# Designs tried in a protein design chat: miniprotein binders against USG-1 protein homolog (usg). Part 1

All scores and structures are predictions.

Target 1, 336 residues: USG-1 protein homolog (usg), of Azotobacter vinelandii (p96199)
Amino acid sequence: MSPAIDIAIVGATGTVGAAIVEILEERDFPVGQLHLLASPASAGKSVSFKGRNLRVKSIEAFDFAQVRLVFFAAGQAVTRQYASQARAAGCMLVDLSGALPLQQAPRVVAEVNPQVLEKLEAPCQVTSPASQVVALALALAPLRPLVRWRHLGVTACLPVSSLGREGVAELARQTTELLNGRPPKPRFFDRQIAFNLLGRVGDSDTAGHTGLERRLVEESRQVLDAPELKISVTCLMAPVFFGDSLSLAVQASQAIDPSAVRAALERAPGLELIEPDDCPTVIGDAVGQDVAYVGRVRTGVDDACELDLWIASDNVRKGSALNAVQLAELLIKQGR
Positions, changes and structure headers below are counted from each chain's first letter, unless a header gives other numbers.
F, E and O stand for the ipSAE by ESMFold2-Fast, ESMFold2 and OpenDDE, each averaged over both directions (binder to target, target to binder). V2 = 0.75 x the mean of E and O + 0.25 x the DockQ between their complexes.
[cut] marks letters that were taken out.
The coordinates of atoms that the task and the answers printed are left out; those that the model quotes come from them. Centres of patches stay.

## First folded at step 20 (miniprotein; from c20 with V5L A12F L91F)

Design u5
Fold by OpenDDE base, fold request of step 22:
Parts: sequence; C-alpha cells; structure tokens
Structure u5 (fold): chain B 336 residues (1-336), chain A 97 residues (1-97)
Amino acid sequence: as target 1 above (336 residues)
Amino acid sequence: SEDQLMELFYRFLRIWFIAFRLMRQGDKEGAIKKLEEAKKIFEEIKRLDPSNPEIKELVKKIDELIEEVKRGDPNALEKVEELLTELFEIFYELMES
C-alpha cells in the first residue's frame, strides 16, 4: 500500500471539491491529514470525511508546507493566486480549473494519457482537463488504432452546474417563475435559460470563439496527443442541472467500420457503450456514475468516412473529481 | 444567507437526480441511501427557518417517500418528481425573502 500523504483541497465547499472528498473516501485513498480550504467567506463550514467532521479553513491563513498534494477545485483566479505558493512549498498540484499553462501542467485523463505523468519533474503539476475533454477523450482514444482522424466536430451541451452554483440557482429560479405563471427574470444569465438553449457559453473573442471553446480545442489536442487534429467546437448552455452532453462528428481518412468501433468502445476503460436501440442521457445514465456513456455509434448519412457519436457524462464526477483523484493515485503509485 | 441556501439547494439537486436515476434503474438500496442524504439537507434547510411549515412538510414527505421506496411502491417515482417541484417553490420563496 502506498504511504499516507497529507492533502489539501482548495474549493472544498464547491461541488467538485465536495465530490473529491467523497471519492477519496470511496476509493480508500491513502490520506494522512486532509485539509479543506475555501475562501474566507466559506470558512467555518464542516464536511464529513470517514465519519469525522472536518472544518473548512480559510486558504489565506494556510501553510502549504503542511501537505504533499493540493487539489485546486476552485475557480481559475484562486489557482492563479495560490498555485505558486503551493509549488514553492513543495506541493504536487492537481488543478481542475485549467489556469496553469499547458506545458507546465499538462492535461491528463487517467485512462487516456497517464504516461505523461512519468515525464513530469517533481513536485509534479498536472491538470484535470475540462469535463467535456475528459468525456470526448475517453470515447475517442480507443479509436486511435482504427482510424486516422482529419477533423473532429464537437457540439457540447453544458449543464448550468458548469458555471457553478449561480448557474444552478438561476435555472431553478427561472423555472419556478415560469411554472408559477411569472416571467423569468434573468440575473446570472443575460436572458432566459429555463426551457431554452443558449448558443454560447461566455464571451466571444474577435473571431467569434469563446474562451471555453478555445480551451476545449487545446486541451483535446494535448490529451489525445494529436497536435495537428482540426477541431471545431460549439459550446451550448442547456437547461440541464448536471451532466455534459456531447455530439461528436469525426472525419477519418478512410471508411469506418461501425462494428470495429463498437468493439473498441466496449473494451474502453472509463466508458460504457449503450446499445443501438437506446440513447444515453445525463439524468438517466451518467449523473453520479464513474464512467462516461457513449451511444448512437454510426457513420455519416452519405459519408462512410464520418463517425458520429453521442456522449453523456457527469461533469462533476467522472469529468472532474474522479479523474483528479485517479491522477493523484497515479502520482503516488509512481513514488512522487 | 442566500449563499448558504444556494449551496444546500445545489447539493440537494445533485443527490435528488442520483436518487431518481437509481430508482429508475431499480436500485432500491442505492436510492434509499441518496434519499437519506437528501433528508439531511432538508433538515439543514429546516434549521435555517425552523418555523417554516413548508419545510416541515417537505421533511415529512421525504420520510414517506423513503418508506414507499422500501416497500417498492410503484407511485414512489411520481412522488420524486412532485417533491422536486415543491422544493423549487420553497427555494424560490426563500431566495426572494
């Protein structure tokens, strides 16, 4: 058994941070002392871990020299503020925010590119990529031996939980207003989200792309080890509380055999293939699960070189917290 | 505070959707576990406003639901949806207060 290590979780009061605590317990992670950290405003709360109530502490007063590993499960601003301090204290970092540079903290999915961890200098810095990247990489990585990709099209339907608690509150409030015969009053979103699809998540740059869409492209190329892969991404905000829903269209250099694709997906780690007569959903299948669900495996209507997939994945668990814990497990196993 | 309520609501929704999935999948034991977690959240909400009759009723309804799931009552699934709707209403009222 790997020796116990002292750990800090930044953003422990957030959904992803809370899920990390849960998963560390479920997987019997070799935790010595667990330090739960949050903003001063969220300090003083308690979180249950192994039958004990752990007090959430302010990050501002925390000495990172007390721990060997830090999970950054808060926003990018918090990672940018404290990552250098944690690194200077000798901590390994698992960042879930994506704030660290791609080369300094490579994006790793445990089932896809774990070999990247072996090349990192101690103390290691690694990023758990965006939850959408985790989901698509789990589905596409097993297919690499079968076909050469020329282009990947991604339509990502994001849950409001991808924007944190405020997104969840906004959808809930607007839904309640509508169900009570009142007009929805947008507060967090600039418009109605209840029963509506928003064709953009975040602000667009001068080229019309969002920061998230650019991130998905960059992180997908890194995780898949496909720097030359052409990727088109559209991120949509869906009136969904939890779970990522992805439509993928892959253009290959040759005709695709759907049966070979299905056989590869059936053997793929971290993935469950749904039968052709069904279609996975975030609420029906993925939420709270340790795997992503893939279905609707088909070739293009008029193009045998096109592969189309549908993916449902828990953005909080498999897409974030579980992958981060798996990365930590791999780092510890390597004696880092 | 509004922030505390949002946190409780968020935690509840996640637990509730998992419970609902488990119920639909026929995992009664898993569903009951999640419903018990949801009950704890309701008790926390109740502590914020101990006099609120709607919250008290919600706690009662979740206890009834847990017993229905234990019995394998086919109507338990419909009650999950109803309780979610009631929670949305309570949440709205508490957030606008």
Scores: ipSAE 0.189, ipTM 0.678, lowest interface PAE 2.4, mean pLDDT 90
Fold by ESMFold2, fold request of step 22:
Order: C-alpha cells, then sequence, then structure tokens
Structure u5 (fold): chain B 336 residues (1-336), chain A 97 residues (1-97)
C-alpha cells in the first residue's frame, strides 16, 4: 500500500471540506495524520474519520510543516491569507477557491487535463476549478478533436447549496413560509428565491459581469486548452437545493456530426450520456454520483455548426470535493 | 446552535434526496444504508429539542420507513415524500425558536 501522507483540510467544517473528508475515507486515500482546520469560531467541533473522532483545530498558528498536502476549501480570502505559508513550508496545495493565479496554480479536471500535473514544479500548486467548469469540461473535452470551436455559450443554473448551508436553509425556510400561507422573509438572499429565479449570482463589475462569470470564462479556456475560445456566461440562482444544471451552446467552424458527438460522449471518462428521449436531472441522476450527466445533444434549429446540450452534475461531490481528491491521487501516484 | 442546526439539516436533506433516488432506482440495500445515515443525523437534531413530540415521532417514522423498504412495501416512496414535508416543518420550527 502507498505510504501515508499527512494532510490538512482548510475549511473542514464547510460543505466542500466535509465532503473531502468523506471522500478520502471512501476511496481509502493513504492518509497519515489528518488535520482539520477552520476558523476559531468553528474550532472544537468533531468530525468522524475511519471510526475516529477528529477535533477541528483553528487555522491560526497552525504549522503547515506538519503536513505534506493541503486542501483549501474555505473560500478565496482564506486561500489568499494562508497559501503562501503552506507553500513556504513545502506543501502541495489543492485550492478549490480559485484565488491563486492561473499560472501559479493551474486549473485541472482529473479526466480532462491530468497531464498538466506532470509539468508542475515542486511544491505543486493546483486548482480544482469552479464546479460548473468541471461539469462543462467533462462534456466538451471529448469533443475537442471533432471540430474547431469558435464560441461557447453557457447558462449555468446554480443550486442554493453553491452558497453553502445558509443558502440551503434559506430556500427551505422560504418554501415552508409560502406553503404555510405566509409571505417569505428573505434573510440570506436579498429577495424571494423559493419558486423564483435570480438571474445573477454575486455582484457585477462595471462591465456587468460577476466574478463567478469571469472565473468560468478564464478557467474553461485553461482546462480546455482553448485560449482563443470566446465564451459567454450567465450564472443564475435556481430554486434547487443540490446540483448544477448547465445549458451549453457550442458554435463550430464546420458542420457537426451528432452521431460522432454521441459516440465520443458515450466513451468519455467521468461522464454518462442519457438516452436521447430523456433529459438528465440533478436530483434524479447526478447528486451523490461520481460522474456528470449529459443529454439533449442536438444541432441548432437553423445551424448545423451549432451544438446544444444539457448537463446535470453534483456541485459538491464531482464538481468540487471528488475532483480535488482525484487531483491529490494523481499527484501522489507521480511520487510528488 | 443555529450553525449546528444548519449543518445537520444540510447533511440530512442531501442524504434524504440520495435515498429517494436509490429507492426509485430499486437499489434497496443502498437506500437502507442512506436512510440509516439520515436517522443518525436526525438523532443529533433531536438533541437540540429533545422533548419535541414531532421530532420523536419523525424518528419513529424513519425506523418504520426503513422496515418498509426492507420488506419491499410499494408505498415506501410515498412515505419518503411525506416525511420530507414534516422535516421542513421541524427545521422551520427549530430555526425560529
Amino acid sequence: as target 1 above (336 residues)
Amino acid sequence: SEDQLMELFYRFLRIWFIAFRLMRQGDKEGAIKKLEEAKKIFEEIKRLDPSNPEIKELVKKIDELIEEVKRGDPNALEKVEELLTELFEIFYELMES
């Protein structure tokens, strides 16, 4: 069996951090000492790992020299604050926040561009990209050899769990309020999300784009190795608890063969193609699964050079925690 | 605490939806495993309001559901959906108290 590796998980009490702990156990990752780190307010909580109760420690004053590998799952501010300390201590980093520059910590999807890991100088820094990028890359990467892409249109329907436990609690509370004949009283969102759609996630910049939308553009270009690809993104908040749903519209320079596309998708790793007469859903298919689901594969109504498809994917598992653990697995296989 | 309640609710709801899918797919053993995990989490929720009769009754209903799934009861899926409504009410009550 592989030698044990000492690991720190920053953000261990958050939704993604907890999923990382679960997946490390599930996959029998060669964990030596496991240090669970969070803010001082979350310190002292207990998390089960392999039948043991592990106490969550404060990240303040944690000595990163104790570990070889760090997962950063606590958001951009925390990564910015602590990543340099972890790097200076010689740690490999898997960041999930996207705070580190693309050049410093490349975005990698395990089934799509794992060869990027072989080129990293030690200590390796890698980013598991936004969950929506993981999902779209799984579906689009197999299609790269088939056609030359000119434009990608993305509409990403995000679940409230993308904002953590408070988002889930808010949707549940508003739903209960409405079903009990009460007006909903938004607390976490600035308005009603139950039975509604919010056409923006986060604040927009002066050009009208949100940080998440810009992140999806940048990360998709890198993961797909398509720096010239023009990408249009809208991220909306859907009244859905779990799972990303994406509408993708690809414009190619040549006519697309739908049969060749379906054949490529059927053999694509990390992806399951749904029957042509059906459409994947997050609850019915994707949540809790290790693959993304793709369906509704068709050419444009008036354009044989357009390809349209739908993706359902677990934003917490495959889109975040599982991909991050898979990146760590690849790094240790390389002796890194 | 409120943060503790949100964590437990998040975990319970996610597992509950997974169990529902497994039941619809006919994966009896997988569904039972997830329902038992959900019950453990709800026992932790019960600690937050241990005298609440609705919470005590929901725990009992989860046990009954597990037995119904084991015996292949055709109404188990409907019961899963009914218990979700009760869960939302209990969570709402705990968050407002």
Scores: ipSAE 0.583, ipTM 0.859, lowest interface PAE 2.0, mean pLDDT 91
Fold by OpenDDE base, fold request of step 22:
Structure u5 (fold): chain B 336 residues (1-336), chain A 97 residues (1-97)
Amino acid sequence: as target 1 above (336 residues)
Amino acid sequence: SEDQLMELFYRFLRIWFIAFRLMRQGDKEGAIKKLEEAKKIFEEIKRLDPSNPEIKELVKKIDELIEEVKRGDPNALEKVEELLTELFEIFYELMES
C-alpha cells in the first residue's frame, strides 16, 4: 500500500471540493490528515469524511507545510493567491481552476496523456483541464491513430453548475418563479436563463471570443498534443443543472471509417459508447458517473472526411473531481 | 442562513438527479442509497426550520418513496418527478422568507 499522505482541499465547501472529498473516500485514497480549506466567510462548516466530521478552516491561517498535496478547487483568484506559497512549502499541486500557466502546470487527463506526469519536476504541478476539455479529449484521443485532423468544431452546452452554486440557485429560482406564474427576475445572470439558451458564457474580447472559449482551445491542444490543430469553439449556457453536452465536428485529411471509430471508442478508457439507435443525455446517462458518454457517431452528410459526435459528461465528477483524484493517484504511484 | 439552505438545495438536486437516473436504469439498490442520502439532506433542512410543516411533509414523502422503490412500485418514478417540483416550491418559499 502506498504510504498515507496529508492533503489539503482548497474550496472544500464548493461543489467540486465536496466531490473531491467524496471521491477520495470512495476510491480509498491513502489519506493521512485531510485539511479542508475555504474563504474566511465559508470557514466553520463541517464536511463528513470516513464517518468523521471535519471542520472547514480558513485558508488565510493555514500552514501548507502540514501537507504534501493540495487540490485547488476554489477558482482562479484563490489559486493565483496561494499556489506559490503552497509550492514554496514543498506541496504537490493539482489545480482545477486553470489559473497556472500551461507550461508550468500542464493539463492532464488521466486516460489521455498520463505520461506528462513522469516529466514533471518536484514539487509537481498539474492542472485538471476544463470539464469540456476532459470530455472531448476522452472521445478524440482514441481516434488519433485512425485519422489526421485538420479542424475541430466544438459546440459546448454548459450546465449552470459550471458557474457554481449561484448558477444553480438562479436557474432554480427563475424556474420556480415561472411555474408560479411570476416573471423571472435575473440576479446572477443578466437575463432569463430558465427555458433559454445563452449564446455566450462570460464576456467577449475585442475579437468576439470569451475567456472560456480561448481556454478550451489552448487546453485541448495541450491535452491532445496537437499544437497546430485548428479549433472553432462556441460555449453556451443551457438551462441544465448538471452535465456538459458537446457537439463535435472533426474534419480529417482523409475519409473516415465509422466502424473503426466505433471500435476505438468501445475500447476507450473513461468512455462509454451509446448504441446508434439511442442518444446519451446528461440527466439520463452521465450525471454521477465515472465515464463520459459518446453517441451519434456519424460521418458528414456529403463529406466522408467529416466525423460528428455527441458527448454527455458529468462536469463535477469525471470532468473535474474524479480526474483530479486520478492525477493525484498517478503522482503517488510514481513516488512523487 | 440562505447560504446554508442553498448549499443543501444544491447537494439535494445532484443526489436527486442521480437517484432518478438509477431508477430509470433499474438500479434499485443504488437508487435507494441515493434516496437515503437525499432524506438526510431533508432532515438537515428540517433542523434549520423545525416548525415548517412543508419540510415535515417532504420528509414523509421521501420515506414513502423509498418504500415504493423497495416494493418495485411502477408509480415511484412519477413520484420522483412530483417531489422535485414540490421541492422547488419549498426552496423558493424558504429563500423569499
Scores: ipSAE 0.233, ipTM 0.697, lowest interface PAE 1.9, mean pLDDT 90
Fold by ESMFold2, fold request of step 22:
Structure u5 (fold): chain B 336 residues (1-336), chain A 97 residues (1-97)
Amino acid sequence: as target 1 above (336 residues)
Amino acid sequence: SEDQLMELFYRFLRIWFIAFRLMRQGDKEGAIKKLEEAKKIFEEIKRLDPSNPEIKELVKKIDELIEEVKRGDPNALEKVEELLTELFEIFYELMES
């Protein structure tokens, strides 16, 4: 149906970039030519797409005039270095790093604020937000007409896969060391992560907040269209391989109707509400799925104006690669 | 090579946990498909150390697990848990060498 689009994926050898390639094939995205880009060190690898082997090219030599759509699935420095070239060549950009300013490349969750895409001037620049923001927005956006928010409290339990394959390897190694009676030898983390919790992800600024925590605040406000919402965030690293787990505490000005909340969550796109007597988990429910899972919907112990929720979501798929592909699908549907 | 090992381990482990979920849910067809995918990834790991007898044995055990799932063998879940332990040991050895 839609005309084929020539595409570049920057960071194609990383975990999220590889997931984008997989999802483009799974969803039969109208891909014309597909250019897989990475650092010079990663160039020359082969990646399968629709039964063809595609060679990964160095981004340094790439002419962006060859494509109309670019996914930036590498780190912020790469986006900062190459995004202007891609824009100057007329490319639409879907950035996953968060490096582009909020006003230039707004944060969009496909099921939450897709109308933002309709207002963008060509060539369109959009950001798929942090995976934790994708998850919380899926759960909170349906509640916006029901709850007059005063504050939002977020505890985000991040999996080691949020740091890529090195994080996964480190947790596995330390777990093996400890269960075999060997001292843990941290190599990627600065301390033991196996059987532990690290209450900070990344370095703190002078006010004590990490960059990720500030990113979650800024992106959540934009995605939820709630610029004055007060948000408290703690991101911790959990000894979990895959999947984001979030505790949300919503403070409202008036008593919350939990039946209305459950009804809204049952209808919400991109979201599955778990049975009241159960709790979603990343391994049991979310990993590998195209939806986020919400449960433990209840008001506060002593405060009918508080609403508490638990979310489990796949940080690589729904929280990152899938949302990014969904944004691209929306853009091409609009004739962009 | 270490980058290749970490990538293959990441992919294998993710698929293995998905297979866990599918088996506990009774989705036999889905579980078999994921176990076949995991086997293909482990064949790639085998190419990194093709003479390693533990790797050869694990590939055979994955084949046995797939057959047990096809038969509806009640021991299949226990075997998938056992193989995860062996997987961690093999990756630990490969990462230290």
Scores: ipSAE 0.525, ipTM 0.837, lowest interface PAE 2.3, mean pLDDT 91

Design u5
Fold by OpenDDE base, fold request of step 22:
Structure u5 (fold): chain B 336 residues (1-336), chain A 97 residues (1-97)
Amino acid sequence: as target 1 above (336 residues)
Amino acid sequence: SEDQLMELFYRFLRIWFIAFRLMRQGDKEGAIKKLEEAKKIFEEIKRLDPSNPEIKELVKKIDELIEEVKRGDPNALEKVEELLTELFEIFYELMES
């Protein structure tokens, strides 16, 4: 049995942090002491772990020398504030925020590029990429031997849970207002989100791209080991509580064999292929699952060099918390 | 606190959608397990406002739903959808109060 390690989870009261606690228990991770950390405002709450109630502590008073591993699941600002301190204390870091530089904390998906972990210097720093990158990488990585990519097009339909609790509360409130015959009054969003698609998530830069869209491009290139891959991306907000829904269009340099693609996806780790007569959905298939679901595998209408797919994935579980725990499991298995 | 309520609401919604998926997939045992987890969250909400009659009624409805799922009642799926709507209303009222 691997020796138990002391762990801290930063953002333990958040959605992803709570899911990490759950997954550590479900997978029987070799946890010694588990330290749950949050902002001062969220401190004092209790979270159940292995039949015990653990008190959430303020991060401001925490000595990182008490733990060997830290999960950062409290957003970019918190990672930027505390990651250097945790590293100086000798902690391994798994960041879920994406705040650490690409070269210092490589983006890793457990089923796609685990070999990157072997090259990390102690104390190891790794990033679990954006949940959309996890989903698309799980689908595309098995296809690397079959096709040479020239271009990747991504349309990502994000759930309101990608914006935290406030996004969930806003959709629920607006929906309730509409169901009661009242006009929805936006508070968190600037407009109606209930029964509406928002064609942008966050602010656009001078070139018209959002910070998330740029992140998806950079992280996808790293995870797929494809630095020259041309990527077009649109992130939209959907009136969906949980789950990422992605439409992918891959342009290859040669004609694609759909049968070979299906056979590769059927054997792909962390992925389930849905039959051609069905289509995966976040609510019907992906929410609460350990795998991403891929369906609608087809070539272009008039282009045999085009591959189109649809992906449904749990943004909280497989897309974030589970991948982060799998990265930690791999690091421990390597004796780090 | 409003923040505690939002956390409980979020956890509930996630569990509820998983339960609903499991019911649709015919995983009765998995669905019951998730509904029991949902019941625990409602009991926590009830502890925050023990005098709220709507929360007491929701706990009762979840218990009834669990028994319907155990019996294989075809109406259990419809009741899940109804309870979700009622839950949104209760959480809305609790967050606006």
Scores: ipSAE 0.232, ipTM 0.699, lowest interface PAE 1.9, mean pLDDT 90
Fold by ESMFold2, fold request of step 22:
Structure u5 (fold): chain B 336 residues (1-336), chain A 97 residues (1-97)
Amino acid sequence: as target 1 above (336 residues)
Amino acid sequence: SEDQLMELFYRFLRIWFIAFRLMRQGDKEGAIKKLEEAKKIFEEIKRLDPSNPEIKELVKKIDELIEEVKRGDPNALEKVEELLTELFEIFYELMES
């Protein structure tokens, strides 16, 4: 039995924050007092935890000296505004927004690079990376001893839930409008998402890359301990409610042995390899699960040095909240 | 409120899709548990429009679905899909009021 730890969850009313609360209960994390924090507009809401109703409080007035561990599950601006205050109070930080620098708060996927946590100086700051990075790292880390990587190509098909409940509501609304013979009236997206694909998520910089695409490059390099790896990323918004779907193309220096790859994926922690001649889906497999799903493992059409595969992963659970809780579990174990 | 409705809809929809997966996988006990959780969330939605006959009817249909899953009815998966259409229509109406 571990000693109870007092915890704050920033962004507790958001989709990821709510999932963190649920997972802390499911995994019987040694929670002492649990403080649920959100914007003033969300304050006063009630959230169930272990048979008790906890009131959500405004973050503005919160004294971080009351807790030892803080999850930052809101946007980057909130982390930037409050992280220094929490650190100054001596709190361990698990940030999910990516606002903290890579050197200050390394990106960690529990099954991939947990040894990074052992090297952190107190008070520890760590980032749970973008959900797409969690997914791709789970699939690629087992291949590190098998493959000298030259290049990695990523196409990430994001669900509307990656933008929170407003994204989910918008897809549902537009779908209903179209099925009732009405023109869709976008409110959250700048155009129709129902029955469509949007080939960009967020605004592009002058070189044409979005912030999320740059985040995936930076975080993947750090998590895979491959600072030299060349990575090409396209993130698109798919008309899908839940779950990330990723196409990965890995180029190596030598011909790839598919049987060795499958053997490595079969034993990989946090990952489930789908049967040959099948394809994982977010609806059929990944949503609500603690593992990512990989399939369609094959060499390139004209290139035995290329490996292609498909990943389905729960962007809210394994890709975000679960990984963050797993990081906290590892920190508590080493620090106590 | 609109924000409250979006939160409840998000929670309901996510659990509904999990129930669908469990049913397809033949996990009868898991599916029933998730359908009961979804019904509980929909009871919270009902508080936003407590006299709404469509909401009352959907709750009744969720109960019927739970019984069909207990019996191993082969049509339960199609009923899940039918109820999803009703859910979207109810959500649309609540968002517009």
Scores: ipSAE 0.579, ipTM 0.855, lowest interface PAE 2.0, mean pLDDT 91

